# VH-VL binders against q8ixk2r445to577, part 1

Every score and structure here is a prediction.

Target 1, 133 residues: q8ixk2r445to577
Amino acid sequence: FFGMLQNKGLTDYCFDYNPPDENQIVGHQVILYLCHGMGQNQFFEYTSQKEIRYNTHQPEGCIAVEAGMDTLIMHLCEETAPENQKFILQEDGSLFHEQSKKCVQAARKESSDSFVPLLRDCTNSDHQKWFFK
Structure headers, positions and changes below count from the first letter of each chain, unless a header shows other numbers; antibody chains are not in Kabat numbers.
ipSAE, averaged over its two directions, is called F for ESMFold2-Fast, E for ESMFold2 and O for OpenDDE. V2 adds 0.75 times the mean of E and O to 0.25 times the DockQ between the complexes of E and O.
Where letters were taken out, [cut] stands.

## First folded at step 1 (VH-VL)

Design aa1 (framework fv_axatilimab)
Fold by ESMFold2-Fast, scan of step 1:
Structure aa1 (fold): chain C 133 residues (1-133), chain A 123 residues (1-123), chain B 107 residues (1-107)
Amino acid sequence: as target 1 above (133 residues)
Amino acid sequence: EVTLKESGPALVKPTQTLTLTCTFSGFSLSTSGVGVGWIRQPPGKALEWLANIYWDDDKYYNPSLKNRLTISKDTSKNQVVLTMTNMDPVDTATYYCAHRPYYYDSSGYFDYWGQGTMVTVSS
Amino acid sequence: DIQMTQSPSSLSASVGDRVTITCRASQSISSYLAWYQQKPGKAPKLLIYAASSLQSGVPSRFSGSGSGTDYTLTISSLQPEDFATYYCQQSYSTPLTFGGGTKVEIK
């Protein structure tokens, strides 16, 4: 699948990646922003290796979670996907990070109207349900 | 286990600057999403939030006191420092530092608190 | 600023009673609410976060509920160690604000 990765609970918000410089695609946090569908910043591909790829830049970026962290950051894609870059999109819409055994949840940044995807204990919350639009 | 301890002067004269240090153990401010906040409580009054600092050096201040407050961290020493300028008798309160386990979600809470340090502002 | 109003400001109850404390926000805070217990001379202790999630180690007799602007803390069967002042706190917007407190006194 490919397209905008939208949250069921936080309606109108999509995965968004906007690096400060087009030449520095690595190391920045993935955020959630109003779904517009007009820019490359919200276009992702879900691969057979269970990667979430940022499809518009070369080399391609892959979403990862570093050990001990709960934030999603952009890494360079590997020839063989490392475990920290594997997310299982389940039939119920849960996005399960196999290495940590946690689910991706839409979360609000403290005391602001800024939102990010984070790893959290898996629940049946709509904030943990995702779909490609 | 998470522990926090406040230190600083017990008595401050009006117009002076207050400096409080929070020393903690059981967590690191290098850990993603972790923060430390400062809260005060005047005798017999409700709790009042002052400032928060997070792992990435992101800082939040109570707007009513922002021009008087500075919060900083020394991650290597496991310390957070709060400075408050131009102290007044109405600033007499017990000052607490507290651990914030998560930066995100509807969970903006303080799960572990220091014992508090009483600061009296008097001539 | 979001104002947090607690009611009642104080109440008298007996061991075994069900106690309900209410917290009302001046605007919707979308369950960005925590409850704390404070005993005389002590620091506050977290009881509940995200309006209804029980903190680890807190007895199951404590529960939180509510949404929008209205939230409640319930103690299903009051115990001697529960006589304390209780505070709600919103984290929906800065500044973080606390309610005025509800003192639960022995009847």
Scores: ipSAE 0.138, ipTM 0.658, lowest interface PAE 3.3, mean pLDDT 89
Fold by OpenDDE, second read of step 2:
Structure aa1 (fold): chain C 133 residues (1-133), chain A 123 residues (1-123), chain B 107 residues (1-107)
Amino acid sequence: as target 1 above (133 residues)
Amino acid sequence: EVTLKESGPALVKPTQTLTLTCTFSGFSLSTSGVGVGWIRQPPGKALEWLANIYWDDDKYYNPSLKNRLTISKDTSKNQVVLTMTNMDPVDTATYYCAHRPYYYDSSGYFDYWGQGTMVTVSS
Amino acid sequence: DIQMTQSPSSLSASVGDRVTITCRASQSISSYLAWYQQKPGKAPKLLIYAASSLQSGVPSRFSGSGSGTDYTLTISSLQPEDFATYYCQQSYSTPLTFGGGTKVEIK
């Protein structure tokens, strides 16, 4: 699967990554932004290694969850996907992080226009449902 | 077990300032993501959100009442205080404090409520 | 501000009935919608959050659905303890706003 990774509950919002330096793509947080399909900052790929790749740049980036964190951070992809970079996109649309045993949920700071994907306990919320478009 | 309890005067005169205290247990405002909100309900009417405060001291107010409201917390005492200035009879209502579990969840729901305290504004 | 309109304002039903309450937002709220139950002299009780997530301890006869501007609370089989007033609440943007309420009465 590849393309825009869109949230079901938070209508018209997609995974978005726009590092301040295009030559240093790792270490920043993945956010949610209105799906626009323009540019490459909303293009992701779900691989057979259960990675969510940001492959618009070389070297390629893979979404990871750092120890003790609930945010999605861009790391470099490895030949063998590390445990903290493995996700299961399930049939029901839930995006499950294997290591933390939590689901990716669209979240928002109150009174903010900023949305982010965060790890939360798995629920039946549409805010935890994702699909490629 | 999460519990919240509102305390303050049952009667306030017009133009006076209302001070309400929410004392809670079963959770801490030192915990990341945790918040407490105030909601009021005039007799026989719908609910109205007033203000929220979070563990990091981030505060949000209803814009219609923002200039009259101040919310603060004392984490060590497990207390949240709401002050409302220039009270009017129209502000007569049951005032509730409630627990908000996740700051980022934007679900903005309140999963635990106090029993509420009735405040009457009258001369 | 986002206005929340509930319908109906009141309804009469019998035990065992299927009850449906609707909440319409003045603009899309992207499933940031909660439902509460309130009985006389008591504080509201959370039933549903995020439009369709059932709060822990709430009976499965309660369910929520909807998207965009239109949302629904359904009680599949009304029980005696379900006679109360129900409120929806949006949290898409501040100020947080509630619906006008729907009173479910005994027929």
Scores: ipSAE 0.209, ipTM 0.780, lowest interface PAE 3.0, mean pLDDT 92

Design aa10 (framework fv_axatilimab)
Fold by ESMFold2-Fast, scan of step 1:
Structure aa10 (fold): chain C 133 residues (1-133), chain A 125 residues (1-125), chain B 107 residues (1-107)
Amino acid sequence: as target 1 above (133 residues)
Amino acid sequence: EVTLKESGPALVKPTQTLTLTCTFSGFSLSTSGVGVGWIRQPPGKALEWLANIYWDDDKYYNPSLKNRLTISKDTSKNQVVLTMTNMDPVDTATYYCAHTPKYYDSSGYRAFDIWGQGTMVTVSS
Amino acid sequence: DIQMTQSPSSLSASVGDRVTITCRASQSISSYLAWYQQKPGKAPKLLIYAASSLQSGVPSRFSGSGSGTDYTLTISSLQPEDFATYYCQQSYSTPLTFGGGTKVEIK
């Protein structure tokens, strides 16, 4: 799938990645921002290997969650995807992170960005339901 | 109609722990996006935010007081509890709890739309 | 932390006057700003959220404007019941912070 990854509960918000430097693509947190359809910051690819890829710049980035953390961070994609980069997009819209066994939830964050995707225990909440637009 | 009411001791001795309970009606903390916050005001001074708790049990604390504060909720009882350790006379204030609407609509700019009446806590020996 | 500076700290005005109160954030808060009215001995009352949106039930003489770091609360024609202290509050980043308050006294 390709497109904007939008939240069902937080209906106007999409996955967004805006690195401060085009020469430093990795190491920054993925955020949620108003869906604008402009492509570059909000265009992601969900692969058959269960990766969420960011292809706006090269090299390609892959969303990961580091051990013990709950935030989604951009890492370099690897030839063999590590477990921390695998997300199962289920038919009900849940985005399940295999390594942690938690679900991605739209949540309020105390940083300057108002909303971010975070790992939380899986529930039937619409804030944990995602779809490609 | 949304209503909130604070309860707890009116007098606390220095070094003791303060426990305040916010009991509410007209909304549920199981509703997505909804939260409850605690704000205090010393006599004649400005408002100071203490902590927020949200429907998903997400918690936020004022960093200047974080090591002293604990916020929790009991969704089935419609209650939010704030605990503050090591009370000092400078902590004498009116303590308010307040409703914050769903954070993903226009009213969700973390505004406190409905407030309790406040409970006065005096810290003195 | 984002510091919120209100000016003036107090003012005196006559019934019918236009009153303006300003609030300056130490960094851009992208319209994540609310205004509250507090009367002596009472809890604060929300007047405005999202910098310019009037809370339901609040008289239309109250209005908010501004963007970035600079915000203004305006009372177009001051009424006797508007004697109160007014507070701004940013919600862009935690900790949530309030301004020092502006006391409006009827002359």
Scores: ipSAE 0.007, ipTM 0.561, lowest interface PAE 9.7, mean pLDDT 85

Design aa11 (framework fv_axatilimab)
Fold by ESMFold2-Fast, scan of step 1:
Structure aa11 (fold): chain C 133 residues (1-133), chain A 122 residues (1-122), chain B 107 residues (1-107)
Amino acid sequence: as target 1 above (133 residues)
Amino acid sequence: EVTLKESGPALVKPTQTLTLTCTFSGFSLSTSGVGVGWIRQPPGKALEWLANIYWDDDKYYNPSLKNRLTISKDTSKNQVVLTMTNMDPVDTATYYCARSTYRGYSPYFDPWGQGTMVTVSS
Amino acid sequence: DIQMTQSPSSLSASVGDRVTITCRASQSISSYLAWYQQKPGKAPKLLIYAASSLQSGVPSRFSGSGSGTDYTLTISSLQPEDFATYYCQQSYSTPLTFGGGTKVEIK
C-alpha cells in the first residue's frame, strides 16, 4: 500500500509530515492536513514490516510512538523495524500500534488548532479508520 | 471571488455587550477545512487574535478573553457572529473577520474583511 | 502562550533597498508561521504562509526563511507600494499570536 493516508471520519484530512528543516527529517510530530492530492509531504508507504514510511526525503523516515506518549513522531527507519514503529492496518481500516495496543485516531490537539493522529483506546469510530488514496 | 464584511455598532457604552456579524461570499462553512476567525487591532497597536470557528463547529478562543467571548455560525446565511461581554474603553479597536484555511501546511487568514471600528465610550 | 518578538519595531528605507525583518518565537513553532502586510487604514494582506511559501499574487521580491524559533521576512528590492507595517503570526498553538509589527517608512 502506498499513497495518501486519509481518515474516514475526519473527511478530507490526510497524514502529513512537514519537517521545518529538510536536513532534519526526524524528531517532529506527524500531523493531519487537508488532502491536496499531490503526494510529497502526504505520500506514505505501508511496508511488509508494518512500517509507515515517509519517502519524500532522504534518509527515509518511519513513524514511531515513544514509550508513554500518544503522539506519532518521525524516526529514522531501521534495517529491522523496532516495535514502536509497527502499525497493523486492519481490514476494517483501523491502524493498531502493536507496542502500546492502541489505535491511531484523528483528533484536534488540545493546545492547537492543528489536527493530529493520536493513540487512543481502540473503538469502532470512523475517526480511527484509515485508507490509502 | 471570496469576500467578507463586518457589521455591528460603531459606539458601545462600558459594560454593554458587543455583537459583530461577519457576512461572507465565495465560500461555504460546509466545506471541510474552512473556518472564520476574528482579529482586532486597537488604534496604533498590534493585531490580537480573538476566536476561530470551523466547518465542524469546533471553536477556539483567546484564553485571556475566553469568559467574555462567544462565536457562532449560521452556515445557511453565510454568517459568523462574535459576542463580547462587559465592554471597556480598552476594547476600542478595529475588528476584522477573516477566512481561516489549512492551505499549504499552516493555518492562516486569507482574505480579510475591511474591518469595523468599535469605540467604547460613555 | 507562545510569544512572538518582532524586530526592529520600525525602520527607514529607500526604494531599491533590501529590507530584512526578524520574528522570534518563545518556543519552536515548526514553520507554522505567516507574514502579513498592512497599509494605513486597510486590512492586513497575507504575503507568506508556512514560513517560506509565497501566497499567489504576491511579488517574488518577498521571501520568507527560518526554522525552529527564528524567522525572517526579506524584501529584496523595496518598491513604493511596500511602505507598510509587517506582522508575523504563529499557528502552531492556540492562542494564535502576532508579533508587535515592523513599520517600514520612507527614508
Scores: ipSAE 0.006, ipTM 0.557, lowest interface PAE 13.0, mean pLDDT 85

Design aa12 (framework fv_axatilimab)
Fold by OpenDDE, second read of step 2:
Structure aa12 (fold): chain C 133 residues (1-133), chain A 121 residues (1-121), chain B 107 residues (1-107)
Amino acid sequence: as target 1 above (133 residues)
Amino acid sequence: EVTLKESGPALVKPTQTLTLTCTFSGFSLSTSGVGVGWIRQPPGKALEWLANIYWDDDKYYNPSLKNRLTISKDTSKNQVVLTMTNMDPVDTATYYCAHRSYTYGGLFDLWGQGTMVTVSS
Amino acid sequence: DIQMTQSPSSLSASVGDRVTITCRASQSISSYLAWYQQKPGKAPKLLIYAASSLQSGVPSRFSGSGSGTDYTLTISSLQPEDFATYYCQQSYSTPLTFGGGTKVEIK
C-alpha cells in the first residue's frame, strides 16, 4: 500500500511530514494535515516489513516510536526493520503498533493548534481508522 | 454553500468590552476537524489573527491579546462569540470570522464579509 | 513568534506582466505557508496553501514555491482582476502570523 494515509474520523486529513531540511529528514514528528495530494510530504508506503516508509527522499525514512513516547518520529529505515518501526495495518483500518500494543489515533496536540497521530489505547473509533488513498 | 456573517456594535468606547458574534451556515461545529477563527485588520494595515475555536471546544488565542480575549461557541445556533475587553482606539479594525480548513496551523478558506469596529470616545 | 517579512510592499504592473512576490519567515516553517488575495472592501481569499498547493477554483496562473524560510508567489500573466493586495501566512506554529502585504497596482 502506498499514497496518502488518510484518517477516517478526521475527514480529509492525512499523514504529513515536512522536515525543516530536506537533506536531514530524521528526528521530526509526523503530523496530520489536509490531504492535498501535492508534493512529497504526504506520500507514504506500507511495506512487507510492516514499516511506514517516507521514501520520497534518500536515505529513506521510516516512522518509529521512541521509548516512552506516544508520538510518531521519523527515523532512518534499516535493512531489517527494528521493533519500534513495526505497524500492522489491519483490514478494519486500525493501525496497530506492535511494540507498544497501542493504536495510532488522530489527536490534537496541546499548545500547537495542530493534529498529530498519537499512540492510544485501541478503541472502536473512526479516529483510529486509516486508509491509503 | 458556506456562509459566515459577523455582527456586533460598530462603535465602542474606550475601556468597554467588545462582543462580536459569528453566525454561519453550510457547516457544523459538531463535525470533527471543523474550526472557526477571528482575524482583524486595521484600516490600511495587515491582518492579525486573534483566536480559534474547534468542534471539541478547544481554544487558541494570540498571546499578545490573550488576557483580553474570550472565544466560545453555541453549536446548536451555529454561532461563535468573541469578547475583547478594555478596548482602545488602536483596536479599531475590521473584524472577520472565518472557517478554519486545516488541522495544522489554522488556515482560513472561507471568510465572512467582516464588520468594522471603531473605538472612540 | 514567527515574523513574516513580505516584499515588496507595493508594485506597479501591467496586464500580461509576470509578477513575483516574496515572503521570508524568521525561522523555517517547513512549507506551511499560505497566500491570500484581498480586494478593497472584501475579505481575504485563500489562493495557495502548503507553499505550492493551489486552492480549488484558483486560476493556474497563480503558483507558489519555496522552502525553509523563503517563499514566492508568482502570477505568470497578470489579469485585470488580479490587481489586489496579497498576504502570506505561516501555519507552522501559533500565533498564526501574516506578512505585511503586497499591493499590486495598475501601472
Scores: ipSAE 0.022, ipTM 0.694, lowest interface PAE 4.6, mean pLDDT 91
Fold by ESMFold2-Fast, scan of step 1:
Structure aa12 (fold): chain C 133 residues (1-133), chain A 121 residues (1-121), chain B 107 residues (1-107)
Amino acid sequence: as target 1 above (133 residues)
Amino acid sequence: EVTLKESGPALVKPTQTLTLTCTFSGFSLSTSGVGVGWIRQPPGKALEWLANIYWDDDKYYNPSLKNRLTISKDTSKNQVVLTMTNMDPVDTATYYCAHRSYTYGGLFDLWGQGTMVTVSS
Amino acid sequence: DIQMTQSPSSLSASVGDRVTITCRASQSISSYLAWYQQKPGKAPKLLIYAASSLQSGVPSRFSGSGSGTDYTLTISSLQPEDFATYYCQQSYSTPLTFGGGTKVEIK
């Protein structure tokens, strides 16, 4: 699968990554932003190694979660995907992070249009359901 | 297990400053997407939100009380402190701190037991 | 500020009754609504979030519904431990606001 990774519960929001500089790909948080349908910062690829890749800039980035953390951050992709970069896209649309055994959930701060994907205990909520558009 | 406990003075005189401390365990305020909020409830009345602080030190205040409120955190001590200036008898209430989860628009999923603050001369 | 109007302010019911509590927001809150239960002398307990999602450990007799400005909490078959005050809360924008509460009393 590839395309814009959209949330079922936050219907208008997609995974978005906007690095400060095209040579500063690593270390920043993945956010959710209004789906614009133009690819670019919202274009992701789900690979056979269970990676979520960001290929808009070089070098290619892979979404990861550090041990003990709940935020999704951009790391450099490796030839063999490490466990912290593996997400299982399940039949019901949940994104299961293998290393932490948690699911990716859309979340929002009060009165902010700032939305982010976070790891949370797995539930059957639509805010934990994702699909490629 | 997540626990939160409020502490502070039980009695405050009018015009004085109130300082309340929330001490917690079972989570860290360095974890992304988590915060702590303060809510109060005057005797026999509804709940009123006061302030939230988040892992990134982002702070939100009730605008009706903003000029009187200061919220801060000490991540190394697992503490959140709320300060409220110029106390008045109408500020008599039970004050709660609660874990704020950055999920589905925000939840107060675990609450402290509350601490009663009486303001009188 | 978003005003949350809760009705009724109190009701009397018997064990086994179906109880319905309504909450109306002064503007659309896009289902960013939670319901809390508070027993005398205790802190509130989260029952429902995102208008209709049941919090872990909460009995299935509790359910939430609604969208836009109008939301409802239903207790399908009232139990003795359900006599309490219930509050709705919007998390769509700051300040976060609660309803005035509905006290469910023994008939």
Scores: ipSAE 0.054, ipTM 0.639, lowest interface PAE 4.2, mean pLDDT 87

Design aa13 (framework fv_axatilimab)
Fold by ESMFold2-Fast, scan of step 1:
Structure aa13 (fold): chain C 133 residues (1-133), chain A 121 residues (1-121), chain B 107 residues (1-107)
Amino acid sequence: as target 1 above (133 residues)
Amino acid sequence: EVTLKESGPALVKPTQTLTLTCTFSGFSLSTSGVGVGWIRQPPGKALEWLANIYWDDDKYYNPSLKNRLTISKDTSKNQVVLTMTNMDPVDTATYYCARVPYKSSWYFDYWGQGTMVTVSS
Amino acid sequence: DIQMTQSPSSLSASVGDRVTITCRASQSISSYLAWYQQKPGKAPKLLIYAASSLQSGVPSRFSGSGSGTDYTLTISSLQPEDFATYYCQQSYSTPLTFGGGTKVEIK
């Protein structure tokens, strides 16, 4: 699957990666932002290795969660996906992070306009359900 | 089992300060993302949100009452305290404390039984 | 502030009826909506969160739907214990706001 990764519950929001420094493509937090339908910062690929890849820049980025953290960070992709970069996109739309046994949830950061994907205990919430558009 | 219980005075005179304590069990305010809020309901009227406090001591207040409200927590005692200054008869209501399971979601999944506070001379 | 308007303010229904309560937000709340049930003299009880997610332990006859500004709570096959006042709450932005309530009276 590839395209814009949209939230079922937070219907206007998509995964977005737009680091402020274009010379440092990795190391920044993945955010949620209003879906614009143009790809670019919101274009992601779900791979057979269970990675969520950001291919807009080189080198390619892969979403990861560092041990003890609940935020999604962009890291460099590797030839063999490490465990912290593996997400299972399930049939019900949940995005399960294998290493932590938690699900990606659309969550408010600070204000009504500031949302981020965070790891949370898995529930049947539509805020934990994602689909490519 | 999650339980919350409100305590405080049943009668308050106009201009006095109200202090309510929420004591809870079955969860901790040291858990990331969790919070406790206060909601009130005047007799026969709708629910009105007052304030929330979270695990990281982050606080939110209803702007219409912000200058009268203070919310604090004691994580080791499993308690959240709400203070409301300059009480008026229109503040007569049942006051509830309730758990917020996730800061990002701002809904209340378990509620205390409520404590009735009457403000009169 | 986001205003939440519930309709109707009250209704009477018979056991076995399908009851629908609506809640309209003054702006889009992106499915950040919860529904509560309150019986006389009791604290509110969470029924639905995130517009459509059923709280554990709540009977399956309760369901929520909607998006944007318009949301509904449906009770299929109303039971005697469903006599209560129902409130919606937007959880999108502070101040958190509740609807005015809908009182469901059993005929």
Scores: ipSAE 0.006, ipTM 0.596, lowest interface PAE 11.3, mean pLDDT 87

Design aa2 (framework fv_axatilimab)
Fold by ESMFold2-Fast, scan of step 1:
Structure aa2 (fold): chain C 133 residues (1-133), chain A 122 residues (1-122), chain B 107 residues (1-107)
Amino acid sequence: as target 1 above (133 residues)
Amino acid sequence: EVTLKESGPALVKPTQTLTLTCTFSGFSLSTSGVGVGWIRQPPGKALEWLANIYWDDDKYYNPSLKNRLTISKDTSKNQVVLTMTNMDPVDTATYYCAHSRYSSGWYYFDYWGQGTMVTVSS
Amino acid sequence: DIQMTQSPSSLSASVGDRVTITCRASQSISSYLAWYQQKPGKAPKLLIYAASSLQSGVPSRFSGSGSGTDYTLTISSLQPEDFATYYCQQSYSTPLTFGGGTKVEIK
């Protein structure tokens, strides 16, 4: 699968990665943003290693969640995907983070008017359902 | 088809409270990420944002006017109501309601009501 | 509050002209910018969102560009129906703020 990773509940919002410094493309938080269909910052690939890759620029980035955190951040991809970079896209659209046993949910960022994907306890909410467009 | 329409008094006396109602169709304010905003424009002047309300009942106010503004919604009636206290002649303006998206710091207004002119005079 | 400064405040142009309007933010707004067109006695109409994304139904002669603090709206070949006032709006932080407007007048 590849393309825009769109939320079922937050219907016009997609995974988005727009680091402020294009020469340091890793280390920043993944956000949710209005789907625009232009690729670039919203183009992701779901791999056979269960990675969500951002490959608009080299080196390729892979979405990860650090231990004890609930935010998705961009890391360097590795030849063999580490556990913190593995997400299972389930038949019902849930995006399950194997290491934490939690699901990715579209959520409002505290003290701001923006949305971010966060790890939350798995529920049957449409805010936890994702699909490639 | 998204439509919005403002209603309220055309004339308000100084110190009175203004109540404006936005009635809409073509969308639901229970839909995630959807909001409705109020924007005003004094005659011959620029647009000024007043307040937004979102699907989750989250509310944002222009700090310059926050102590005078109240925004609320009635999802079952497809209505958003703005109340502004202590009206003054400088508040004379055309008041618009508009459909808004809430995302990543993006607030833009893609569909607007026709506007309702409110004149404040004695 | 983020201040939005538009230039010029007005311009005169002829049908067929390429028109450029600029909008400058008092701080970086990371492309969180929209452009609106307003004709006399009418509500504003969204033209561009996300600095460069064309709203559905808006003619392709309209385009937006820019980053950081500086943004531009371009009309590649001005048509009679394009004589209007144009406003930029930032959504990087609340309060949402609009520019002062640029009036495009017939020459």
Scores: ipSAE 0.000, ipTM 0.532, lowest interface PAE 14.3, mean pLDDT 85

Design aa3 (framework fv_axatilimab)
Fold by ESMFold2-Fast, scan of step 1:
Formats: C-alpha cells, sequence, structure tokens
Structure aa3 (fold): chain C 133 residues (1-133), chain A 123 residues (1-123), chain B 107 residues (1-107)
C-alpha cells in the first residue's frame, strides 16, 4: 500500500511529515495535517516488513516509537526493520504497534494548533482507524 | 461575537473544594478544533495555566496541580466547569477561562478571554 | 517544564518611545509563542501569535520577532493606551507557561 494515510474519525486529516530542515529528515515528530492530495509530505508506503516508510527524501525515513514515548518519530530505515518501526495495519483499519501493543490514534497536540498520531490503548474508535488514499 | 464569563464563589475556606463555571457564546464546543482553558493569576503575580478541555473531550492538566483539578464540559449548555480540591490561601487568584485559537499556523494562542473572577481563600 | 524568562520586569517610557521586551525560553519552542497585553483590573488581550503574526485589530506599531529560544516584542512608537503589563506564553509543550510579565509605566 502507498499513498496518503488518512484518518477515518478525523476525516480531513492525513499523516504528514515536514521537517524544518530539509537536509535533516530524521528526529522530528510525525504530525497530522489537512489532506491536500499532492503527495510529498503526506506520501507514505506500507512495506512487507510492516514499516511506514517516508521515501520522498534520501536516505529513506521510517516511522518509529522510542521507548517510553507515545509520539511517532522519523528514524532512518534499516536493512532489517527493528521492532520499534513495525506497525500492523489491520483489516478494520487499526494501526497496531507490535512492540508496545498499542494503537495509533489521531489526537490533538496540546503544544500546537495541530493534530498528531499518538500511541494509545487500543479501542474501537474511528480515531484509531486509518486507510491509504 | 465571542464572549466568555466565569462564575463561582468569591470566598473559599482552606481545605474546601472550588467549583468554577465558564459560560460562553459565539462558538460551540461541538465544533471540531475548539477548546476552552482555565488560567489563574494571583494578585500581582504572573499568569498560570491550569487545564484545557477540547471539543472531543480530551483533557489536559498542569502536572503541578493535576491531582487537585477536574475539568468537564456540557456542550449543550455552552459551559465548561473546573473543580479544584483542597484549597489553600496560596490559591487566592483571579481565575480566567479563555478560548484556544485553532487553525494551522496559529500556534494555539488564547484568543478570547473572560473578564475573570476573583477567588479569595481565607478562614 | 519550559521556563519563560521575561526582561525587563518593568520599564518607564514616554509617549513616542520605541519599547522592546524580551522573552527567553529554557529550550527551543519553534515559534510557538504568543504575546498578551493586560491593563489593570482587566483580562489579558492577545496581541501576537506564532511569534510574529499580528492579531486582527491590533495596531501595526506592535511587532514580534525571534526564533528558537529568544523572542522580542517591539512597540515602535508608544501611545498612552499602551501603558500595561505584557506577557509572553509558550504553547510548544505542556504545561503551557507564561513569562513573569513586563510592566510598561509612564515616565
Amino acid sequence: as target 1 above (133 residues)
Amino acid sequence: EVTLKESGPALVKPTQTLTLTCTFSGFSLSTSGVGVGWIRQPPGKALEWLANIYWDDDKYYNPSLKNRLTISKDTSKNQVVLTMTNMDPVDTATYYCARIKYGSGSYYPFDYWGQGTMVTVSS
Amino acid sequence: DIQMTQSPSSLSASVGDRVTITCRASQSISSYLAWYQQKPGKAPKLLIYAASSLQSGVPSRFSGSGSGTDYTLTISSLQPEDFATYYCQQSYSTPLTFGGGTKVEIK
């Protein structure tokens, strides 16, 4: 699968990655932003290794969750995906982070006027349902 | 026109619970992306953020006061309620409710404020 | 918690003066900074958001600048109605925190 990763509950919002320095693509938080349909910052690939890959820049970035954190951060992709970079996109649209046993939920970022994907206990909420568009 | 107004007791005794109500008009807490927060200011001191509640019932609390604070909303009445337990004289302050401005590129300022209500904690 | 250090704590100025107020964050806040004006006995009023964006209805003599940890509010030509206390506030991380305030008094 590839394309814009859109939220079912927060229907106009997509995964978005826009690092402040285009020459430093890793280490920043993934956000949610209004879906614009133009790819670029909102274009992601779901791989057979269960990675959510950001490949519009080189080297390729892979979404990860660091130990003890609930935010999704861009890391460098590795030859073999580490456990913190593995997400299971389930049939019901849930994005399950295997290492933490939690689900990705669309949530408001208190420190900004935006929304972010966060790890939360898995529920049947539409805010935890994602699909590629 | 957006308006907010705080209401509650002017005097609270030490150890008692304070309940403040923010009543607003000109916007709805059923609208995606809208929130209301509480901020206090002791006499002659700086502003201190207490708690926020959002349209989707997400709640955020100042960690220094988290175990004393409860924020809730009644969307149909356009009201947000803050409850603070175990009041102490150091909690004497003017309490404000305010709307949080939304929109990409706006960076979450409080764009409209109530007039404030003075709460004195004294025996 | 992100600490916001505001300076000076007070200043005296005359009508027509250029006034600058600074705000320093204990870590980078990526322009998630607002400035508020508060007159005695009144609620704060939003002047500037996103470090440099002027709120609708606020006179153009007010401007904000800065990035990272250091931010400045400037009043290019102080007017009588500008004598007030000014506060900066970061929204980069919870808890939301305010500076200590700068009181601008008539000279």
Scores: ipSAE 0.006, ipTM 0.556, lowest interface PAE 12.0, mean pLDDT 86

